# VHH binders against p19838r805to892: the designs that were tried, part 2

Target 1, 88 residues: p19838r805to892
Amino acid sequence: QGDMKQLAEDVKLQLYKLLEIPDPDKNWATLAQKLGLGILNNAFRLSPAPSKTLMDNYEVSGGTVRELVEALRQMGYTEAIEVIQAAS

## First folded at step 19 (VHH)

Design g1
Fold by OpenDDE, look of step 19:
Structure g1 (fold): chain B 88 residues (1-88), chain A 121 residues (1-121)
Amino acid sequence: as target 1 above (88 residues)
Amino acid sequence: AVQLQASGGGFVQPGGSLRLSCAASGFTFSSYIMAWFRQAPGKEREFVSSISGSGDYTYYADSVKGRFTISRDNSKNTVYLQMNSLRAEDTATYYCAAKPDNTYQSRYDYWGQGTQVTVSS
């Protein structure tokens, strides 16, 4: 799995919601760290939609769906992985 | 009781400036992210700017970057929005909002009353 542009908008919306939960091990901030974007977490937190801002930046940086899934796997976030895989 | 009191709105010509203020009470001000939102008639509420509890970090919507500056004075429990180079499309009711700086959620816990900003020649 490659280009983040291949993910449908509804899949992204589902991921945004899953990453906004209060679980510190399964939120956008932890994902950002896994993806090497943790240095931007203060900016993400201040944005109106942290999960979306993270994923937009990840896409612009050339991030891949494969790497996203791997990061989520390291987080043990099975539900998020399933959302991506169901759309593939 | 939590209160957010916004002020500073008014009528200005294009290219003019305004400075909004939002005075907060009823919560630990320095522990909250403060933000400004705006809503024009018939349009959705949109994010304008936010600032971290310490004031060290700020965020701006693309539409206001380079023109608006958010700041805060924690000794006065007040957040400000300096608006320069105002445009007609900046016309809206502006709202002050607050959410804890230690949360990862996007929603804001507290909202103030709106202050009207009208940019017109």
Scores: ipSAE 0.828, ipTM 0.926, lowest interface PAE 0.5, mean pLDDT 95
Fold by OpenDDE, fold request of step 23:
Structure g1 (fold): chain B 88 residues (1-88), chain A 121 residues (1-121)
Amino acid sequence: as target 1 above (88 residues)
Amino acid sequence: AVQLQASGGGFVQPGGSLRLSCAASGFTFSSYIMAWFRQAPGKEREFVSSISGSGDYTYYADSVKGRFTISRDNSKNTVYLQMNSLRAEDTATYYCAAKPDNTYQSRYDYWGQGTQVTVSS
């Protein structure tokens, strides 16, 4: 669970869907803050796919799957973690 | 009732310019992100640009960066798209759309009628 490139596209698509929900604690904006990318939330919000834009930027910045899972754990987002772990 | 009325489309030659306008009514304009989309025949609708409720932040598709500029006038409930250096591939029906600025959703709640832009020599 290292490079984000190791995650299959279908796994990423599932994560995108899970992160674009009206839950105030389990959304892409909260995840962005946990990952240190909250400063870009205005840009993400304006993009056509906020969750995808976040994940793409996270990958480009050298983010790891391990850190992603840790952030999701801090959010208590068990469903998202399970999606990643099922593919690993 | 919510209304989005777009205008400004037309025929232009490559390298030309157009300015689209979208007049909104029926909702709190300044609380919504406004966006432009476009769709060419036989192709899927694609995102072009968006602007935050306050107008402080903008976003552009890579294909239009440096050529298109989105802006808004909240006193007039209008969003604009200045289109410069137009190309044949910019030919499409352009749509204005709106979604709340305080939500996490990607979908837009309101859509206007399309305005045709044709770039041809």
Scores: ipSAE 0.844, ipTM 0.939, lowest interface PAE 0.5, mean pLDDT 95
Fold by OpenDDE, fold request of step 23:
Structure g1 (fold): chain B 88 residues (1-88), chain A 121 residues (1-121)
Amino acid sequence: as target 1 above (88 residues)
Amino acid sequence: AVQLQASGGGFVQPGGSLRLSCAASGFTFSSYIMAWFRQAPGKEREFVSSISGSGDYTYYADSVKGRFTISRDNSKNTVYLQMNSLRAEDTATYYCAAKPDNTYQSRYDYWGQGTQVTVSS
């Protein structure tokens, strides 16, 4: 669970869906903040797929699956974590 | 009722310019992200550009960066798309769309009718 590129596309798609919900604590914007990318939230919001844009940027910046899971854990987003873990 | 009415489409030669407008009504315009999408025959609808409620932030698809400029006039409830250096591949029906600036969703709540843009020699 290291490189983000190791996540299957269907797993990423599931994560995108889970992060684009009207939950103030379990959304892509909150995740971005946890990952240190919150300064880009304006750009993410304007993109056609905020959660995907976030995760793409996270991957390009060298982010890891481990760090992603930790951020999701801090958010209490168990369902998102399970999606990742089920694929590993 | 919510309305989005786009205009400004037409025929133009490659390298030409067009300016699209989308007039909005029925919602608090300045609280919404406005966006342009386009769909060519036989292709999926694709995102073109978006602009924040205040107009301070813009986003562009890679395919139109440096050529298209999105802007808005909140006093007129209108969003614009200045299209320069048009290419044949820009040919499509262009749609205006709106979603709240405080949403986490990618989907747009409101859509207007399309305006046709045809770039051809």
Scores: ipSAE 0.830, ipTM 0.932, lowest interface PAE 0.4, mean pLDDT 95
Fold by ESMFold2, fold request of step 23:
Structure g1 (fold): chain B 88 residues (1-88), chain A 121 residues (1-121)
Amino acid sequence: as target 1 above (88 residues)
Amino acid sequence: AVQLQASGGGFVQPGGSLRLSCAASGFTFSSYIMAWFRQAPGKEREFVSSISGSGDYTYYADSVKGRFTISRDNSKNTVYLQMNSLRAEDTATYYCAAKPDNTYQSRYDYWGQGTQVTVSS
């Protein structure tokens, strides 16, 4: 049940930066796989803003903030979870 | 030193075509995503198209889909942009750019000087 519009724009911008670091686990490609969008990773990587493209696709697919947080938990990405939870 | 040199710009009427080239040196070309960006006076630089290091995957801004085709020739270290059905809105300086094809960054590390495309009656 999609509710990604509840995240403020500044929260989304912080998440994009956190997902574009050179980390083998804490990146947008790993998140895409956890969210069931891994088959689109070539498109995300070639887009001008990979994290934003991933998150936009997730939102239009009906993705929820709850599922996003769970995926980030499975990645061990505590800082990203804190950004979401501090704003909500 | 890394160099990206774009060429092939010019003046063309609406509906016309141009082919841009960008010659690259100073890095392993096939390991880099290549992209075209453009900037019109008074506007922010905007993404046009990109192509994977192997050439197997491409991506286009919505405004150019169906009219522009990106390609690359890794034996010549060159990326191309075939621009068809040109419109006045396509008038801009076109820049080629490169980033490693094995990172998660959005930022492009290397930029060319650009080539001017002017679409006018």
Scores: ipSAE 0.787, ipTM 0.908, lowest interface PAE 0.6, mean pLDDT 94
Fold by ESMFold2, fold request of step 23:
Structure g1 (fold): chain B 88 residues (1-88), chain A 121 residues (1-121)
Amino acid sequence: as target 1 above (88 residues)
Amino acid sequence: AVQLQASGGGFVQPGGSLRLSCAASGFTFSSYIMAWFRQAPGKEREFVSSISGSGDYTYYADSVKGRFTISRDNSKNTVYLQMNSLRAEDTATYYCAAKPDNTYQSRYDYWGQGTQVTVSS
């Protein structure tokens, strides 16, 4: 089911930066909610790399790139979607 | 002016214990995540542990989980690190750091000067 390993490491690094901006909607906490991982947001917040911790948890739980892109679309986060799609 | 003053380091035998303190001033302490980092000579700085502004949530690096305990006293503007079962690998300068508890950033905004912990026979 999961296919997150399709994303190159440099793509993931770009996504982490995009998710850690001071924006009320376009951030890792909102993404976590959309991906069904919101209950872990306190752990993500306290980890040394919140976006990476979120994305690692999503990947280990069998998350897909398709579902990730759909969550980003629901957030209106076009730049993040473009980073993923430019790698294909 | 923001100040973070770490103390409590020292020389200790393997298997021993130390308690570090970090006194904070110049910001609203209870609104900040506090963390401990460490850096050994020739190595990159690494995360050790963090605690939420309220003190209700904590996080630990795998290498210290079960041996170290972070805590805070918001009435004293102080964060602590209780270090038990110390190993030679724990030898480092320990730094306290702070970032606002209402942001999405990874980066810590304020850093102390550090306190040296040396674990050796």
Scores: ipSAE 0.786, ipTM 0.907, lowest interface PAE 0.6, mean pLDDT 93
Fold by ESMFold2, fold request of step 23:
Structure g1 (fold): chain B 88 residues (1-88), chain A 121 residues (1-121)
Amino acid sequence: as target 1 above (88 residues)
Amino acid sequence: AVQLQASGGGFVQPGGSLRLSCAASGFTFSSYIMAWFRQAPGKEREFVSSISGSGDYTYYADSVKGRFTISRDNSKNTVYLQMNSLRAEDTATYYCAAKPDNTYQSRYDYWGQGTQVTVSS
């Protein structure tokens, strides 16, 4: 069902960095909300790697790269979309 | 200046218990996530547990769930780690760390000097 395994590890690492900047809209907490995982944000922020914990949770829940890109588009996060699309 | 002072380490037998403390100063304690990390000789530093600024939420590494309990006393600017059912693999230097509870960063800004925990026999 999901296809997040298709993203290379180095692409995921770039995304984690992009989601951890001090931006009120372009961050892992906003992404979690767009992906329907916002209820877990307290766990994400307390984990040692919030972006990774979010992305791992999304992957095990059956998330797709297509839905990830759409969420990033809704956030206006073109740099993050570019990282995913340039690798594919 | 910010100061984090960890204490309470020592030698303990397998199955035993220890309670670590970390006294904090130089920042608004209740606005910071507090965490414990550990590092054994020849290994990378690893996350152990964290607690929100309010104390309402906690998180644990899988290796310590059910055995360790993190807590904080905001009136004393102190975070604690109660370590039960200790095992040889828990042997490490334990560090407390702090980061603001209003950022998206993974990194912790402030680090203590550490306290040694040795589980042997």
Scores: ipSAE 0.798, ipTM 0.909, lowest interface PAE 0.6, mean pLDDT 94

## First folded at step 21 (VHH)

Design j2
Fold by OpenDDE, fold request of step 23:
Structure j2 (fold): chain B 88 residues (1-88), chain A 121 residues (1-121)
Amino acid sequence: as target 1 above (88 residues)
Amino acid sequence: AVQLQASGGGFVQPGGSLRLSCAASGFTFSSYIMAWFRQAPGKEREFVSSISGSGDYTYYADSVKGRFTISRDNSKNTVYLQMNSLRAEDTATYYCAAKPDNTYQSYYDYWGQGTQVTVSS
């Protein structure tokens, strides 16, 4: 569970959907903050796909699946973690 | 009722310029992100550009960066798309859309009717 490129596209799509819900604690913006990318939230918000843009930037910046899972744990987003773990 | 009225489309040669406008009504304009999308025949609708409610932040598709400029005038409830250095591949029906600012959603709540842009020599 290292490189983000190891995640299958269908897994990423599921994550995108889970992160674009009307939950103040379980959303892409909160995840971005946990991942240290919160300064880009305005750009993400204006993007046609905020969660995807976040994930793409996270991957390009060298982010890992392990760190992603940890961030999701801090958010208490068990469902998102399960999506990742089910694919590994 | 919510309305988005786009205008400014037309025929232009490659390298030419057009300026699209979209007049909005029926919602608190400054509280919404405004965006432009386009759809060419036989292709999927694609994102072009967006601008925050305050106008302080903009976002562009890679295909239009450096050529297109989105802006807005909240006193007129209007969003604009200045299109310079137009290319044949910019030919499409352009749509104005709106979604609430400071939200997490990716979809747009409101859509206007399209305005045709044709770039051809």
Scores: ipSAE 0.851, ipTM 0.943, lowest interface PAE 0.5, mean pLDDT 95
Fold by ESMFold2, fold request of step 23:
Structure j2 (fold): chain B 88 residues (1-88), chain A 121 residues (1-121)
Amino acid sequence: as target 1 above (88 residues)
Amino acid sequence: AVQLQASGGGFVQPGGSLRLSCAASGFTFSSYIMAWFRQAPGKEREFVSSISGSGDYTYYADSVKGRFTISRDNSKNTVYLQMNSLRAEDTATYYCAAKPDNTYQSYYDYWGQGTQVTVSS
């Protein structure tokens, strides 16, 4: 049972941008691995919106905001955490 | 200079087929994801399909799965879109696009001028 629908659309859009920068650690592929979705990374890569495709898959799979924040913390991605927490 | 030249469009009847080609130059073709997008007048451009630099992985919009097949020939620097079971809603200008296969970006760096596909009786 997930709660990702609690995140506003504009928060999700900010997260997508933050995950699509040219950073070797702070990117959607690393996040996918932390969320247990790394096996799907070729599909995410080829989709028109990799971060959105990852996040939609995570939400449909019952993912939680708490687990998302923990994954971002393990990545050291303070800015992304702040975007989520400022909206909560 | 980078060039993407799409061709193969035309008029077809519903249920018909077309094969689009996009010839690429000015970059290392096998290092780029190639994609097809389409845009009908008055509508947003939409993703159709993409293929990895190696050709090993493909992705399709739900609206075209099972009807369209993307492929590439890296020896000819060309990407293709085989379009079967065409419908009126497939009518659009089709654009090929390229982005590096080693990036996290959603946007495509290079775009062709497009080729028109019209599905009507």
Scores: ipSAE 0.790, ipTM 0.907, lowest interface PAE 0.6, mean pLDDT 94
Fold by OpenDDE, look of step 21:
Structure j2 (fold): chain B 88 residues (1-88), chain A 121 residues (1-121)
Amino acid sequence: as target 1 above (88 residues)
Amino acid sequence: AVQLQASGGGFVQPGGSLRLSCAASGFTFSSYIMAWFRQAPGKEREFVSSISGSGDYTYYADSVKGRFTISRDNSKNTVYLQMNSLRAEDTATYYCAAKPDNTYQSYYDYWGQGTQVTVSS
């Protein structure tokens, strides 16, 4: 899969929720590191919606859905992957 | 008991300036991200700015970038919001809030009472 713009808003909302759980291995900060955006984690944390801010920056940087799924797979976050795949 | 006490609101003309203060007590101030929110009548509460526990990092809503500056003095347990070049659309009740630093949560644990800011000719 290609452009992040292809993800429906409801799918993104579900991902935001999944990435804001109190799991040290399955959170937005870990995902940011996998995506090469970990240097921005302080900014994300200070934003009103860290997971959304991460995803927005990832999209602007030219990130792909395929790479997102791969990052989530490395995290073992099966539920998040399923949310994306169910919408495809 | 946790307390957040905001002050500094008032009436100003467009282009004017105000400085809000929020005095905190009842928690380890330097371990918390401090933030300002605002709510205008008939509108949803919106994020304005936040600052890390150490004060090294700040974040601003696009609508206030270049005009507002958030700062903190951990020795006084106080967070500030310097508001310059105020506009009519900045009119709102401003709220101070706190959440633990080095966490993943988006919500804030503590909220203070609002202070009214009115920008009008």
Scores: ipSAE 0.837, ipTM 0.935, lowest interface PAE 0.5, mean pLDDT 95
Fold by ESMFold2, fold request of step 23:
Structure j2 (fold): chain B 88 residues (1-88), chain A 121 residues (1-121)
Amino acid sequence: as target 1 above (88 residues)
Amino acid sequence: AVQLQASGGGFVQPGGSLRLSCAASGFTFSSYIMAWFRQAPGKEREFVSSISGSGDYTYYADSVKGRFTISRDNSKNTVYLQMNSLRAEDTATYYCAAKPDNTYQSYYDYWGQGTQVTVSS
């Protein structure tokens, strides 16, 4: 069972912005691949809020904060990890 | 200079149909996601639908699924919105917008001036 509800909404909003920059590695599409949701990337990119759509899908599927942090670590996305850790 | 010209708005009865067009120039049309947004007076702008640069993928807001169809003709640099089963809540100014299909941003770079759709008995 997932625990994404433990992340405050303002933390999630910061993460969305960090995942929507013009970076080939540090983006929501790469995160989706790491989380096993890459097959939905066409839907995410066409949605009005790609990062939010990804994160909502991940939460509904039972995703955990631990796995999210590990995916971000594999992406080398230290700033995004720090946003999560600063809230805890 | 980039131009997005939306047209086809008008007055229509509930249950009626209307087709919007948006002619684009000043950028490589097939490399851009095209979208329709709408805004009623006193409300925030609302996403309606989008279509990938190639036209292979589409996305719809829940409120319009099954009633609206987005399409594009890359040979005419034009995106369309077919609106069926129109309701009073569809009354708004409709805007077309464009962003590159190779970015991760949520915001759109280019916006048209809009066309008014009014659904009233």
Scores: ipSAE 0.807, ipTM 0.909, lowest interface PAE 0.5, mean pLDDT 94
Fold by OpenDDE, fold request of step 23:
Structure j2 (fold): chain B 88 residues (1-88), chain A 121 residues (1-121)
Amino acid sequence: as target 1 above (88 residues)
Amino acid sequence: AVQLQASGGGFVQPGGSLRLSCAASGFTFSSYIMAWFRQAPGKEREFVSSISGSGDYTYYADSVKGRFTISRDNSKNTVYLQMNSLRAEDTATYYCAAKPDNTYQSYYDYWGQGTQVTVSS
């Protein structure tokens, strides 16, 4: 049972922007793999906003903020983690 | 030089159908995701549909699901948009766009000229 709904919309928007940065290690596709959603990357890629599509699917699948933060930590994406933590 | 040339637009009544085509040249067509966008006067450009390089995967905006079908013929370097059950709100200038497949890139590198679609009684 996920708790992604606890993240404010503005926090999600900030995360979308950070995940769209052209960094080979810090992008939506890498995050999707860390979250076990890499099999959907073709669908995400075809969407107009891959990072948002990923996050929406993660939420619907019952993802948790804790697991999201852990995935971002594995990516070394400290800035993204700080965005989430600043809102809590 | 890269070229995307869209055609097939026109004037139709509600419930009618149109088929748009976009002929591409100047790049390896099958290595690119092709997409359709549209923009109505005074509104922002919005995503309509996209198709993977191989044609195996497609994506649609919720507003056109069940009514529009995107397809491609890589032997002709052409992407199509079959538009059925057209509505007044589908009125817009439609644009063809291309971005590299199998990348995390979200923006489109190439854009064609628009073709006007007008749905009105």
Scores: ipSAE 0.857, ipTM 0.944, lowest interface PAE 0.5, mean pLDDT 96
Fold by ESMFold2, fold request of step 23:
Parts: sequence; C-alpha cells; structure tokens
Structure j2 (fold): chain B 88 residues (1-88), chain A 121 residues (1-121)
Amino acid sequence: as target 1 above (88 residues)
Amino acid sequence: AVQLQASGGGFVQPGGSLRLSCAASGFTFSSYIMAWFRQAPGKEREFVSSISGSGDYTYYADSVKGRFTISRDNSKNTVYLQMNSLRAEDTATYYCAAKPDNTYQSYYDYWGQGTQVTVSS
C-alpha cells in the first residue's frame, strides 16, 4: 500500500531536479538502487525524464514516503529530505 | 565542433515508411545516448525514441512503439529511425539529439537542425 500521492506535484518536481545532477551519491540511479528498483535503471536512463520515470514506477509499486525519506537518508541527501518534510 | 545532421525526411502517404539518418561528429559517439524528438507546427517538441551508447537498450514513446525502430552504427557515427505505418499525426520536423551516457541529466546537450517528415494523402 502506497502513499506517494501525499506529495504535491511541485515537491516531486523539486526532487527530480535534485536527483539529476552529476553527483556519484546523490542521483536517481543511486536512489533507484536504495528503493529496490535498480534493475530498471537502463529504462530510467533512456526515458525522457529519468527521475520522474523512477518515481512513477515507485508509486505504482506501492512505495511510501517514509521509505523514500529513509533511502534519501542513507544517501546522505539532506536537501532532498528537507524538500519532502517542508511539504508535510 | 559538434555536428548532428539529420536526413531522410520527405513526403509520404499514410501507411508508408521512411528511414531517417543522423550523422554525428565532434564527440565520442559510442559514449552518448542518441535520441529522436519531433515538433509539429504549433506544438511543443516531444520525445520519440532513444538508444544507449552501446546500442543494447532502446526506449520509445507510447505513440510510436511498435511502428518505429531506433538503431545505431557506431562504426559510422550514425543513428537511424525506421518509421513504419506512418500516420498524419507523425507529420513533424524530426531532430536528433545527444547527451552523455555517463551522467544523470535529463536534458540533451547537442541538437541537429532537423529533417521534415510530412504524412498526407
């Protein structure tokens, strides 16, 4: 059971931009691995919007905001966590 | 200087086929994701298809899946788009684009000038 619909679209958009930077630890591919979706990284990479494709797949799979925040915490991505928590 | 030169456009009847080519120079072709985009008059540019640097993985917009096939020949620094079962809504200027396959960016760094595809009875 998921609750990703609780995140406003503008929050998701901010997250996409934060995940599409040239940082070896703070990127959508690392997040995908932490969320158990790393096997799909070739599809994400080739899609027109890698972060959105990742996040849409996570939401459809029943992903939760709590698990998303935990994955971001394990990545050390404080700025991304703050974007989510400021919207709660 | 980076150059992407698309060719192969033209006028075709509905149900027909065209093959677009995009010749690339000025960068390490096999290290770049190549993509096709299209833009019809009065509409925003839209993604059509992409292919990994190695050529092993492809991705298609839903509107073209099953009808279009992207491919590349890294020995010729060329990406192709085979367009089958063409429809009036495929009428657009088609652009090839390139971005590094080793980054996480969504945007494309290099763009061709485009080639016109017109599908009409």
Scores: ipSAE 0.757, ipTM 0.897, lowest interface PAE 0.6, mean pLDDT 93

